VH-VL binders against q0aze0. Designs and how they scored, part 468

Target 1, 268 residues: q0aze0
Amino acid sequence: MKIILVNNRFKENTEKKAQEIAGQLSALNVEVIIDNGLDEPYAGTVDFIMVLGGDGTMLRAARRYGQRAIPVLGVNMGTVGFLSNIEINELAEYLPLILREEYSLEARMMLEVAVFQQQSLLTRVFCLNELLLRSNSPRMLSFALEISGQKLEPYRGDGLIVSTTTGSTAYSLSAGGPIADPQLDAFIVTPVASHIINKRPLVVSPEREISLHLLEEREAIIGIDGQIKMDFGAENRVLIKRAPHPLLMVNLKAKPFFTSIDRSLQRQ
Below, E stands for the ipSAE of ESMFold2; O stands for the ipSAE of OpenDDE; V2 stands for 0.75 times the mean of E and O plus 0.25 times the DockQ between their complexes.

## First folded at step 22 (VH-VL)

Design RB17 (framework fv_inotuzumab; at its last look DockQ between E and O 0.78; V2 from the best seeds 0.81)
Fold by ESMFold2, look of step 22:
Structure RB17 (fold): chain C 268 residues (1-268), chain A 123 residues (1-123), chain B 112 residues (1-112)
Amino acid sequence: as target 1 above (268 residues)
Amino acid sequence: EVQLVQSGAEVKKPGASVKVSCKASGYTFDDYAIHWVRQAPGQGLEWIGGINTYTGDTYYRRKFQGRVTMTADTSTSTVYMELSSLRSEDTAVYYCARDESYFDYMSGTFDYWGQGTLVTVSS
Amino acid sequence: DVQVTQSPSSLSASVGDRVTITCRSSQSLVYSEGSTYLSWYLHKPGKAPQLLIYDVSRRLSGVPDRFSGSGSGTDFTLTISSLQPEDFATYYCLQATHWPITFGQGTKVEIK
């Protein structure tokens, strides 16, 4: 069995713990690859991914490995998040179940994001929480949103968020979007500081294609999962679709979503 | 407007502790980590550590581990840095600085800084 | 620790000069998906440091366009295309790709 351990680059205790866990797994004839983000993603066959950290660390794992349909377990290293399933001090208890594959999987929709320059594809990335289009100057953006080829009235403001339901409790919530059940597949489209009073958040079928481009020359940035930044200008267009594969999250321990959302409401 | 306001200058004896506050305003407090950076007389900038205000996790440079404690009070949007067992070498201006974060992720980019707090350790 | 070394440690220049400061890292600063956490700061006596450039080449909003950053991997450059009176200061690079975060030793830009 081959497992990737994904950890946080800033948390030295996570690195030491990853090495300790790797040793324990090796003693059980499990091959372990540690991914702290500094090397290229492991390209070979992998059976399981263990994320040592919080939701931000899970987001990086999802972007790197989520399209490979590999079970991913979130292991919290002290602070409970939305995407962690077990605590680090519980790992020994659950390890036999992991090795026997005695767990359920919860599918979480991902975004496929393609950025173009004048008809040429520049890059394609995947995203678990959201794409954020925002101004990179004191000036507002004027931009077009198309949903399956249907042009909406132009947007004007600081930007726009296109979120999965998993991302509904992140930047989308802060911008006034709804909290969504992460078991639903949908896009949540949330304007950021819109000067157009009719622009409300939209909940959109995951079967739609969403396109964004600027209507005038401005410096903008596309943010992916709050961690990746791409320059975006009048020569660019972005296309957003449901990714081919969902993230397959391991469920070893019950984590009721609805009774735990108070933290997300407190971010308001 | 984004603002980080630090507590005033302090004079301490060797072996004492100092606690410097950094009050944030003009932004969503737990969307940004707070880092501490110091500059001793005639020296460059030195990173001490940081606190992720969303997770409460702290990150201390090895030379300060065991002597530094960082805490955050969300109700007052204030971060504190306490440095104990002070030495004359700890005489410096201490700055807090804001770092865009997203859950446990931190970019390490310091876009807004406090005004600085002079800590003098007299011998 | 990853060391970030600036060159030169100091320089003298006149208003209108083009100034180039280099920053060399002991290890690559490239992180996942190509993110490179290298930033540049300006620091004047009695003032807080001020961010100029982040992610190697991205200018913070409000920073004059005479400031530019470039580089990749281990080698990075801050350029001031036409030095202004307010630009006489000490400049620092910072890397945050690796634990712990480290600053360069600083480059003092003085009036000739």
Scores: ipSAE 0.805, ipTM 0.906, lowest interface PAE 1.0, mean pLDDT 91
Fold by OpenDDE, look of step 22:
Structure RB17 (fold): chain C 268 residues (1-268), chain A 123 residues (1-123), chain B 112 residues (1-112)
Amino acid sequence: as target 1 above (268 residues)
Amino acid sequence: EVQLVQSGAEVKKPGASVKVSCKASGYTFDDYAIHWVRQAPGQGLEWIGGINTYTGDTYYRRKFQGRVTMTADTSTSTVYMELSSLRSEDTAVYYCARDESYFDYMSGTFDYWGQGTLVTVSS
Amino acid sequence: DVQVTQSPSSLSASVGDRVTITCRSSQSLVYSEGSTYLSWYLHKPGKAPQLLIYDVSRRLSGVPDRFSGSGSGTDFTLTISSLQPEDFATYYCLQATHWPITFGQGTKVEIK
């Protein structure tokens, strides 16, 4: 068995714990690779990914490995989040189950984000939570939204979020988006501070494609999962699709979403 | 307008503790982390640590571990840095700085800074 | 700790001059998905530091276009295309890719 441990570069405790866990796993004849994001993603075949940290760390892991259809376990380390399944102090208890592959998987839809310069592809990224288009200045943006070739009325505001249902409890929520069942596959399109006060979020089928571009010569920024940033101008287009592969999240412990949502949201 | 307003200058004896405050305004408090950076006389900028106001997680440079405590009060949008067992070498201007955060992610880019707080440690 | 070394430590220049400051890290500052957490700050005595450039080359909103950042891996550069009177200050680079966050030692830009 080969396991990747993903940790947070700024959380020393996650690094230390990763080393500790690596030692324990090695003693059990499990090969371990530690990924703190400083190196390229491990290109070889792995059986399991363990994320040590919070939701941000999980998002990074998802972007790096989600397309590979590898089970991903979130192990919470001292933070509140929606994407961890067990606590670090529970790892010892569940480790035998992990090694025996006695767990269930929950598929979570990811976004495929493609950014173009004219007709040329600049980058393609898979992400678990959301894409954000926002102004790089205090001024509002004017941009066009198309859904499966259907042109909507131009948007004017600070920006727009295209989120998965997983991401519905992240930035989309702060922008007034709905809370979505993570077992549901859908796009959530949430305006950010639209000049139209009653501009409502859209819930869109994952079978559709979403495209965005600016209607003015102004600089904007694309953000992905709150971690990746790239410049976005008038000559750029972004195309959002459902990723061809979902993230396979490991369920070792029952974590009822709706019964715990109030507790989690109270901290926001 | 984003603002970070720090508490006033402090004069302390060696061995004492100092607690500096940083009040944030003009943005959603828990959407950003706050870091502390100091500059001793004739020296450059030195990172002390940071606090994620959303998660409550703290990140201290090893040099200061055991002596520094950072806390956040969401009700007042204020972050505090307490430094104990003060030494003459701790004499510096201390700055708080805002950093974009997303759950347990921090960018490490400080886009807004407080005005600074002079802490003088002398016998 | 990752060492960040700026060069030069100080320089004298006149208004209108092109100024270049370099920052070299002991390790690559490239992080996940190619992100590079290198930023530049301007600091004047008695004032708060100000962010100029982040992510190597991204200029903060409101920062004059005479400031630009470039580089990759371990070598980075801040360029002031035409130095203005208000630009005389000490400049710092900062890396946040590696724990802990570290600053360069600073570059003081003085009037000739």
Scores: ipSAE 0.836, ipTM 0.925, lowest interface PAE 0.6, mean pLDDT 94
ESMFold2 (binder alone), look of step 22: mean pLDDT 91; pTM 0.942

Design RB18 (framework fv_inotuzumab; at its last look DockQ between E and O 0.82; V2 from the best seeds 0.82)
Fold by OpenDDE, look of step 22:
Structure RB18 (fold): chain C 268 residues (1-268), chain A 123 residues (1-123), chain B 112 residues (1-112)
Amino acid sequence: as target 1 above (268 residues)
Amino acid sequence: EVQLVQSGAEVKKPGASVKVSCKASGYTFDDYAIHWVRQAPGQGLEWIGGINTYTGDTYYRRKFQGRVTMTADTSTSTVYMELSSLRSEDTAVYYCARDEQYFDYMSGTFDYWGQGTLVTVSS
Amino acid sequence: DVQVTQSPSSLSASVGDRVTITCRSSQSLVYSEGSTYLSWYLHKPGKAPQLLIYDVSRRVSGVPDRFSGSGSGTDFTLTISSLQPEDFATYYCLQATHFPITFGQGTKVEIK
């Protein structure tokens, strides 16, 4: 068995714990690779991914490995979040189950985000939570939204979020988006500070495609999962689709989403 | 308008503790982390540590571990940095700075700064 | 700790001059999907530092276009295309790819 441990570059505790876990796993004849994001993703075949940290760390792991159909377990390191399944102090208890592959998987839809310069592809990324288009200045943006070729009325505001249902409890929520069942596959399109006060978020089928481009010569920024930034101008277009593969999240412990959501949201 | 307003200058004896405050306004407090940076006389900028105002996680430079404590009060949108066992070498202007955060992620880019707090450690 | 070496430590220039400051890290500052956490700050005495450039080349809104950042991996550059009177200050680069966050030593830009 080969396992990748993903940790946070700024959380020394996660690195230390990763080393400890690596030692324990090594003693059990499990090969371990530690990924703190400073190196290229491991290109070889792995059987399991453990994410040591919070939701941000999980998002990074998802972007790096999510398309490889590898089980991903979130191990919380004392942080409040939605994407961890067990606590670090529970790992020892569940480790035998992991090694025996006695766990269930939950498929979470990811976004495929393609950014173009005219007709040329600049970059393609996969992400678990959301894409954000926002102004790079205090001025509002004017941008066009197309859904499966259907042109909506131009948007004017600070920006727009296209989120998965997983991401519905992230930035989309702060922008007034709905809370979505993570077991549901859908796009959530949430305006950010639209000049139209009653502009409502859209829930869109994952079978559709979403396209965005600016209607003016202004500088904007594309944000992905709050961690990746890219300049976005009038010559650029972004195309959002459902990723071809979902993230396979490991369920070792029952974590009821709706019964715990109130507690999690109270901290926001 | 985004503002970080720090507490006033402090004069302390060696061995004492100092607690500097940084009050944030003009934005959602728990959407951004706060870091602390100092500049000693004739020296450059030195990162001390940071606090994630959403998760409560703290990140301290090893040099300061055991002596520094950062806390956040969401009710007052204020971050505090306490430095104990003060030494003459701790004499510096201390700055708080805002950093974009996303759950347990911090960018490490300081887009807004407080005005600075002079801490003088003298016998 | 990752060492960030800034050069020169000081320079004298005139208004209108092209100024170039370099920052070299002991390790690559590339992180994850290619993000590079390198930023540049301007600092004047008695004032708070000011962010000029982030993510190597992204200029902060409101910062004049005479400021530009470039580089990759371990070598980075801040360029002031035409120095203005208000630009005389000390400049710092900062890396946040590696823990702990570290600054360059600073470059003082003085009037010739």
Scores: ipSAE 0.815, ipTM 0.918, lowest interface PAE 0.7, mean pLDDT 94
Fold by ESMFold2, look of step 22:
Order: structure tokens, then C-alpha cells, then sequence
Structure RB18 (fold): chain C 268 residues (1-268), chain A 123 residues (1-123), chain B 112 residues (1-112)
């Protein structure tokens, strides 16, 4: 059995714990690969992914490995998280179940994001929470949103968020979007500080294609999961679709989403 | 208007402790980590450590491990850095600086800085 | 610890001059998905440092166009295309790809 351990580059105790876990697994004849983000993603066959950290670390794992149909377990290292299933101090208790594959899986929709310059594909990336289009200057953006070829009236404001249901509790929530059940597949399209009064958040079928481009020359940035930044200008267009495969999240311990909603609302 | 306001200058004896505050305003406190950087006389900038204000996790440069403690009070949007067992080499201007974060992720980019706090350690 | 070395350590220049400062890392600063956490700061006596450039080449909003950053891997540069009176300062690069975060030793740009 081959397992990838994904950890956080800044947290020294996470790296130390990853090495300890790798040693324990190796003693059980489990091959372990540690991914701290400094090397290219492991290209070979992998049976399981264990994420040691918070939701930000899970987001990186999802971007790197989410399309490979591999079970992914979030292990909380003492940080607050929506995407972790167990705590680090519980890992020894659950490890036998992991090795015997005695767990269920929860599918989480991902975004496929393609950025173009005129007609040329510049980059393609996957995203678990959201794409954020935002102004990179004091001036507002003027931009067009198309949904499956249907051109909406132009937007004007600070930007736009295109989120999964998993991402509904992140930037989208802060911008006024709804909290969505992560078991639903949908896009949530949330304007950021829109000056056009009738631009409400939209909940859109996952079968749609979403396209964005600027209507005037402005400095903008596309953010992916709050971690990846791309310059975006009048020569660019971005296309957003449902990714070919959902993230397969391991469920060992019941973590009711709805009882945690009050926590999210209390944080505004 | 983003602002980081630090507490005033301190004079300490070797072996004592100092606690410097950094009060944030003009932005959502939980969206940014706070780091501490110092500059001793005639020297360059030196990173001490940081605190993720969303997770509460702390990150200390190894030379300060065991002597530094960083805490955050979200109710007052204030971060504190306490440095103990002071030595004359700890004489420096101490800055706080904010760093964009997203959950446990931090970019390590310091876009706004406090005004600095002079700490003098003298016999 | 990843070492970051700036060159030169100091220089003298006149208003209008083109200035180039280099920053060399002992290890590659490339992280997941190509992210490169290299930034440049301006520091004047009695003032807090000021961020100029992040992610190698991305200029902070409000920073003049005369400042530009470039480079990849281990070698990076800050260029000031036409030095202005307010640009006389000490400049630092910073890497945050590797723990711990480290600064270069600084480059002092002085009036000729």
C-alpha cells in the first residue's frame, strides 16, 4: 500500500509528526511519500492520501491529487477546519480502519479553471473552494459574465467569486453568498461590492460553463483557493467548468455539517 | 485605512522579559497573520516568527524557540510578542507586519508594518 | 536554513540612474503550482519597511512603475528604471518558500 502524506511548509511540528507517521506506516510495510509542496506531485500509483493540517493544506492536496480518484483524509493538527475528519490525537485509534479500508467516502465537487490569452490556453488548474476575480488597483472592474453562452448584463464592482458548495463557507460567505450543503453540486456566483444593485448571488447548475472577461483595461487578479494568484487583463478570458472528478473525502468519524453552521454564522 | 500600532519603547535589564503589543485596525483581523521582524543596530532585518490569527498556530525561528511567545486576542484585534531571558544582543527595533492568510495557509508577504518598538537591553 | 545573498551590499547613484539589485538563494524558491515566495522591501531610517514587489514580479498597488522584479529559481533582480530622490534607501529581498523566512542582508542605495 502506498500513501501520500501532505503537510504544511511553515509548521515545523507538522513536518516532525509527518515523519513519525511515515515511520509507523513503514514498520507496517506501507510505502510512504511525504508531499510538503516543494517537489512535483508524485506521479505513480497511490492508494490513499492523508492531509496533516488545516483546510488550507487540504486545498493544496485537492489541487494536486483531487482528479486521481484517491481517498483523501483530513487530519486536523490542532487547527479549526471544515474539511478535516479526525484529530491528530485520534489517528492511532483510526489507523487500523484506514489500513483495512473500513470507511465511507463523500464526494466534493471541484472546479476546472482554464485561463486564456486571446485564443491560447495559458494554464489549467483545479480548485476546491473558489475562484476569485478581483481588482488589483483602487479602480473598480467592469466585466462580463457568461453562463453557457448566455451573456448577463455587465458587472461593475470589486470582483466576483465563483465557488463550489464546499467553498460556500469561505470567501463567498463573506461576500454575501448563501451557505450551501456540500453534498450538493452547484456553482455559487457571488458579486464582490457590486455597484449594480440588481446583481444578486446566483446558484447555478454544475453542468453549466462559466466565462469571465474584462470589458475595460484594468489590472485584475484571479485567485484560486486563496493561494494561487494569476494576473488577469483585458486580453484574458477564464472558463470555469465542473472538474472531471470530485474530491473523494474519507469519512471515519461523523462530523455533522449542520451543527457546525452556527460556528460559521457567528464569525459573520 | 489599514493600521498596525505598536506599544512604546522599552528599556530592560539582561535576564528580564519584554512584551510588545501590535493593535490592528482597518481590516478583518482573521484574514491576516502577524509576523515579528527585528533590526539590531547596524544590522539587517531578521524574522523572529509569526502567528496565524485564524488558527492560533505560532511559528518561531529556531534561535528564538523557548524564549518567544506570540499570542492573539481577536476581541481587541491585538497580537503580543513576549521575549524572555533578554540579552544585550536583543537590543533592536521590533516590527509587527501582516501577511495574507487563508485558513492555515500564509503567503509570507508583509504588506503593512507597525511603526516599530525600540527595545534596549542594558546593564 | 536557506541563505539569500544580495549584491551589491551598497552603491552610490544619481537621480535618473538605472539601478539593479540581485538576490541569490541557496535553494530553489519554487513551490507548489509554480508559486515563488520572493518579495522586495524598501527601508528608510526611522520608517517601517515598505513592500514593493511580491511573488517575484508583482508590483504592489500604488508602487511606481519604475520598480520591477524578475527572476526565477534561485536568481532574482529588483530594477529601478529611473531613480528618484525618494528611492534612496536600503532594499531587502525576502524568501518565504522555505521555513524559516529569511531576508537578504540588504543593499544600501546612496546619493552620489
Amino acid sequence: as target 1 above (268 residues)
Amino acid sequence: EVQLVQSGAEVKKPGASVKVSCKASGYTFDDYAIHWVRQAPGQGLEWIGGINTYTGDTYYRRKFQGRVTMTADTSTSTVYMELSSLRSEDTAVYYCARDEQYFDYMSGTFDYWGQGTLVTVSS
Amino acid sequence: DVQVTQSPSSLSASVGDRVTITCRSSQSLVYSEGSTYLSWYLHKPGKAPQLLIYDVSRRVSGVPDRFSGSGSGTDFTLTISSLQPEDFATYYCLQATHFPITFGQGTKVEIK
Scores: ipSAE 0.824, ipTM 0.911, lowest interface PAE 0.8, mean pLDDT 91
ESMFold2 (binder alone), look of step 22: mean pLDDT 91; pTM 0.945

Design RB19 (framework fv_inotuzumab; at its last look DockQ between E and O 0.75; V2 from the best seeds 0.80)
Fold by OpenDDE, look of step 22:
Structure RB19 (fold): chain C 268 residues (1-268), chain A 123 residues (1-123), chain B 112 residues (1-112)
Amino acid sequence: as target 1 above (268 residues)
Amino acid sequence: EVQLVQSGAEVKKPGASVKVSCKASGYTFDDYAIHWVRQAPGQGLEWIGGINTYTGDTYYRRKFQGRVTMTADTSTSTVYMELSSLRSEDTAVYYCARDESYFDYLSGTFDYWGQGTLVTVSS
Amino acid sequence: DVQVTQSPSSLSASVGDRVTITCRSSQSLVYSEGSTYLSWYLHKPGKAPQLLIYDVSRRLSGVPDRFSGSGSGTDFTLTISSLQPEDFATYYCLQSTHFPITFGQGTKVEIK
């Protein structure tokens, strides 16, 4: 068995814990690779991914490995989040189950984000939470939204979020988007400070494609999961699709989404 | 308008503790982390540590571990840095600075800064 | 710790001059998905530091276009295309790819 441990570069405790866990796993003849994001993603075959940290760390792991259809376990290390399944102090208890592959999987839809310069592909990224288009100035953006070739009225505002249902409890929520059941596959299109006060978020079928481009010569920024940023101008276009593969999240412990959501949201 | 307003200058004796405050306004407090940076006389900028106001996680430079404590009060949108066992070498202007945060992710880019707080440690 | 070395430590220039400051890190600053956390700050005595450039080449909103950043991996540059009177200050690069966050030693830009 080969396991990747994903940790947070800024959290030394996660690094230390990763080393400890690596030692324990090695003693059990499990090969371990530690990924703190400073190196290229491991390209070899892996059986299991453990994410040591919070939701941000999980998002990074998802972007790096989600397309490989590898089970991913979120191990919380003292932070509030929606994407961890067990606590670090519970790992020892569940480790035998992990090694025996006695767990269930929950498929979470990811986004495929493609950014173009005219007709040329600049980058393609898979992400678990959202794509954000925002202004790089205090001025509002004017941009066009198309859904499966259907042109909507131009948007005017600070920006737009296209999120998964997983991402519905992230930045989309702060922007007034709905809370979505993570077991549901859908796009959530949430305006950010729209000029139109009554502009409502859209819930869109994952079978559709979403495209965005600016209608003016202004500088904008594309943000992905709050971690990746890139410049976005009038000559750029972004195309969003459902990723061909979902993230396979490991369920070792029952974590009821709706019963815990109130507690989590109250802290925000 | 985003503002970080720090507490006033402090004069302390060696061995004492100092607690500097940084009050944030003009933005959603828990959407950003706050870091602390200092500059000693004739020296460059030195990162001390940071606090994620959303998660409560703290990140301290090893040099300061055991002596520094950062806390956040969401009700007042204020971050505090307490430095104990003060030494003459701790004499510096201390700045708080804002950093974009996303859950447990920090960019480490400081887009807004407080005005600075002079802490003088002298016998 | 990752060492960040700026060059030069100081320079004298006139208004209108092109100024280039370099920053070299002891390790690559490339992070996940190619992100590179290198930023540049301007600092004047008695004032708070100000962010100029982040993510190597991204200019903060409100920062004049005479400021530009470039580089990759371990070598980075800040360029002021035409130095203005208000630009005389000390400049710092900062890396935040590696823990702990570290600054360069600074480059003082003085009037000739």
Scores: ipSAE 0.857, ipTM 0.930, lowest interface PAE 0.6, mean pLDDT 94
Fold by ESMFold2, look of step 22:
Structure RB19 (fold): chain C 268 residues (1-268), chain A 123 residues (1-123), chain B 112 residues (1-112)
Amino acid sequence: as target 1 above (268 residues)
Amino acid sequence: EVQLVQSGAEVKKPGASVKVSCKASGYTFDDYAIHWVRQAPGQGLEWIGGINTYTGDTYYRRKFQGRVTMTADTSTSTVYMELSSLRSEDTAVYYCARDESYFDYLSGTFDYWGQGTLVTVSS
Amino acid sequence: DVQVTQSPSSLSASVGDRVTITCRSSQSLVYSEGSTYLSWYLHKPGKAPQLLIYDVSRRLSGVPDRFSGSGSGTDFTLTISSLQPEDFATYYCLQSTHFPITFGQGTKVEIK
C-alpha cells in the first residue's frame, strides 16, 4: 500500500508529524511519500492521500491529486476547518479502519478551468473552492458572462466568483453568495461589488459551461482557490466546467456541517 | 485604508523581555497573517516569524525559537510579539507586516507594514 | 536556509538613469503549480519598507510602471527604467518559497 502525506511548507510541526506518521506506516509495510509542494506531484499509483493541515493544505492536495480518484483524508493539526475529518490525536484510533478501507467517501465537485489567449489554450487547472476574476488596478472591470452559450447582460464591478458548493463558505460567502450544502453539485456565480442593479448570485447546474472575458482593456487576475494567480486581459477568456472527477473525501467520523456554519456567518 | 499601528519605543536591560503590539485596521483581520521583521543598526532586514490569524499557527525562524512568542487577539485586531532573554544584539527596529492568507495557506508577501518600534537593549 | 544574494551591494546613480539590481537564490524558488514567491521592497531609513514587486514580476497596484521585475528559477532582476528623486533608497529582495523566509542583504542606491 502506498500513500501520500501532504503537508504545509510553512508549518514545521506538520513536517515532524508527517515523519512520525511515516514511521508508523512503514512499520506496517506501507510505502509513504511526503508532498510539501516543492517537487512535482508524485506521478505513480497511490492508494490513499492523507492531508496534514488545514483547509488550505487540502485545497493544494485537491488540485494536485483530485482528478486521480484517490481517497483523501483531512487530518486537522490545529484549528478545525471545513475539510478535515479527524484530529491528529485521533489518527491512531482510526488507522486500523483506514488500512482495512472501512470508511465512506463523500464526493465533492471540482471545477475544470481553462484559460485561453485568443484560440490557444494557455493552461488548464482544477479547483475545489472557487475561481475569482478580479481587477488588478484601481478601476472596475467590464466583463461578459456566458452560460452554455447564453450571453448575460454585461457585468461591471470588481469581479466575479465562480464557486463549487464546497467553496460557498469561502470567498463567495464574503461577496454575498449563499451557503450551499457541499453534498449538492452546482456552480455558484457571485458578483463582487457589482455596479449593475439586479446582478444577484446565481446557482447553476453543474452541466453548464461558463465563459468569462473582458469587454474593455483592463489588468485583471484569475485567482484559483486563493492560492494560484494568473494574469488576465482583453485577449483572454476562461472556460469553466465541472471537472471529470470529484474529490473523494474520506469520512471516518461525522462532521456536523450545518451546526458549524455559525463561524462563517460571524465573519465580515 | 489599511493601517498597522505599533506600540512605542522600548528600552530594556539584557535578560529582560519586550512585548510589541501591532494593531490592524481597514481590513478583515483574519484574512491576513502578520509577520515580524527587524533591522539592527547597520544591518539588513531579518525575518523573525509570523502568525496566521485565522488558524493561530505560528512560524518562527530557528534562531528565535524558544525566545519569541507571537499571539493574536481577534477581538481587538491586535498581534503581539514577545521576545525574551534580550541581548544587546537584539537592539533593532521591529516591524509588523501583513501577508494575505487563505485558511492555512500563506505566500509570504508583505504588502503593508507597521511604522516600526525601536527596541534598545542596554546595560 | 535558502540564501538570496543581491548585486551590487551599492551603487551611485543620477536622476534619469536606468538601474538594475539582481537577486540570486541558492535554490529554485518555484513552488506548487509554478508559483514563485520572490518579492522586492524599497526601504528608506526611518520609514517602513514598501512592497514594489511580488511573484517575481507582478507590480503592486499604485507602484509606478518604471519599476519592473523579471527572472525565473534562481535568478531575478529589479529594473528602474528612469530613476526619480524618491527612488534613492535601499532595495531588498525576499524569497518566501522556502522556510525560513529570507531577505537579500540589500542594495543601496545613492545619489551621484
Scores: ipSAE 0.767, ipTM 0.893, lowest interface PAE 1.2, mean pLDDT 90
ESMFold2 (binder alone), look of step 22: mean pLDDT 92; pTM 0.946

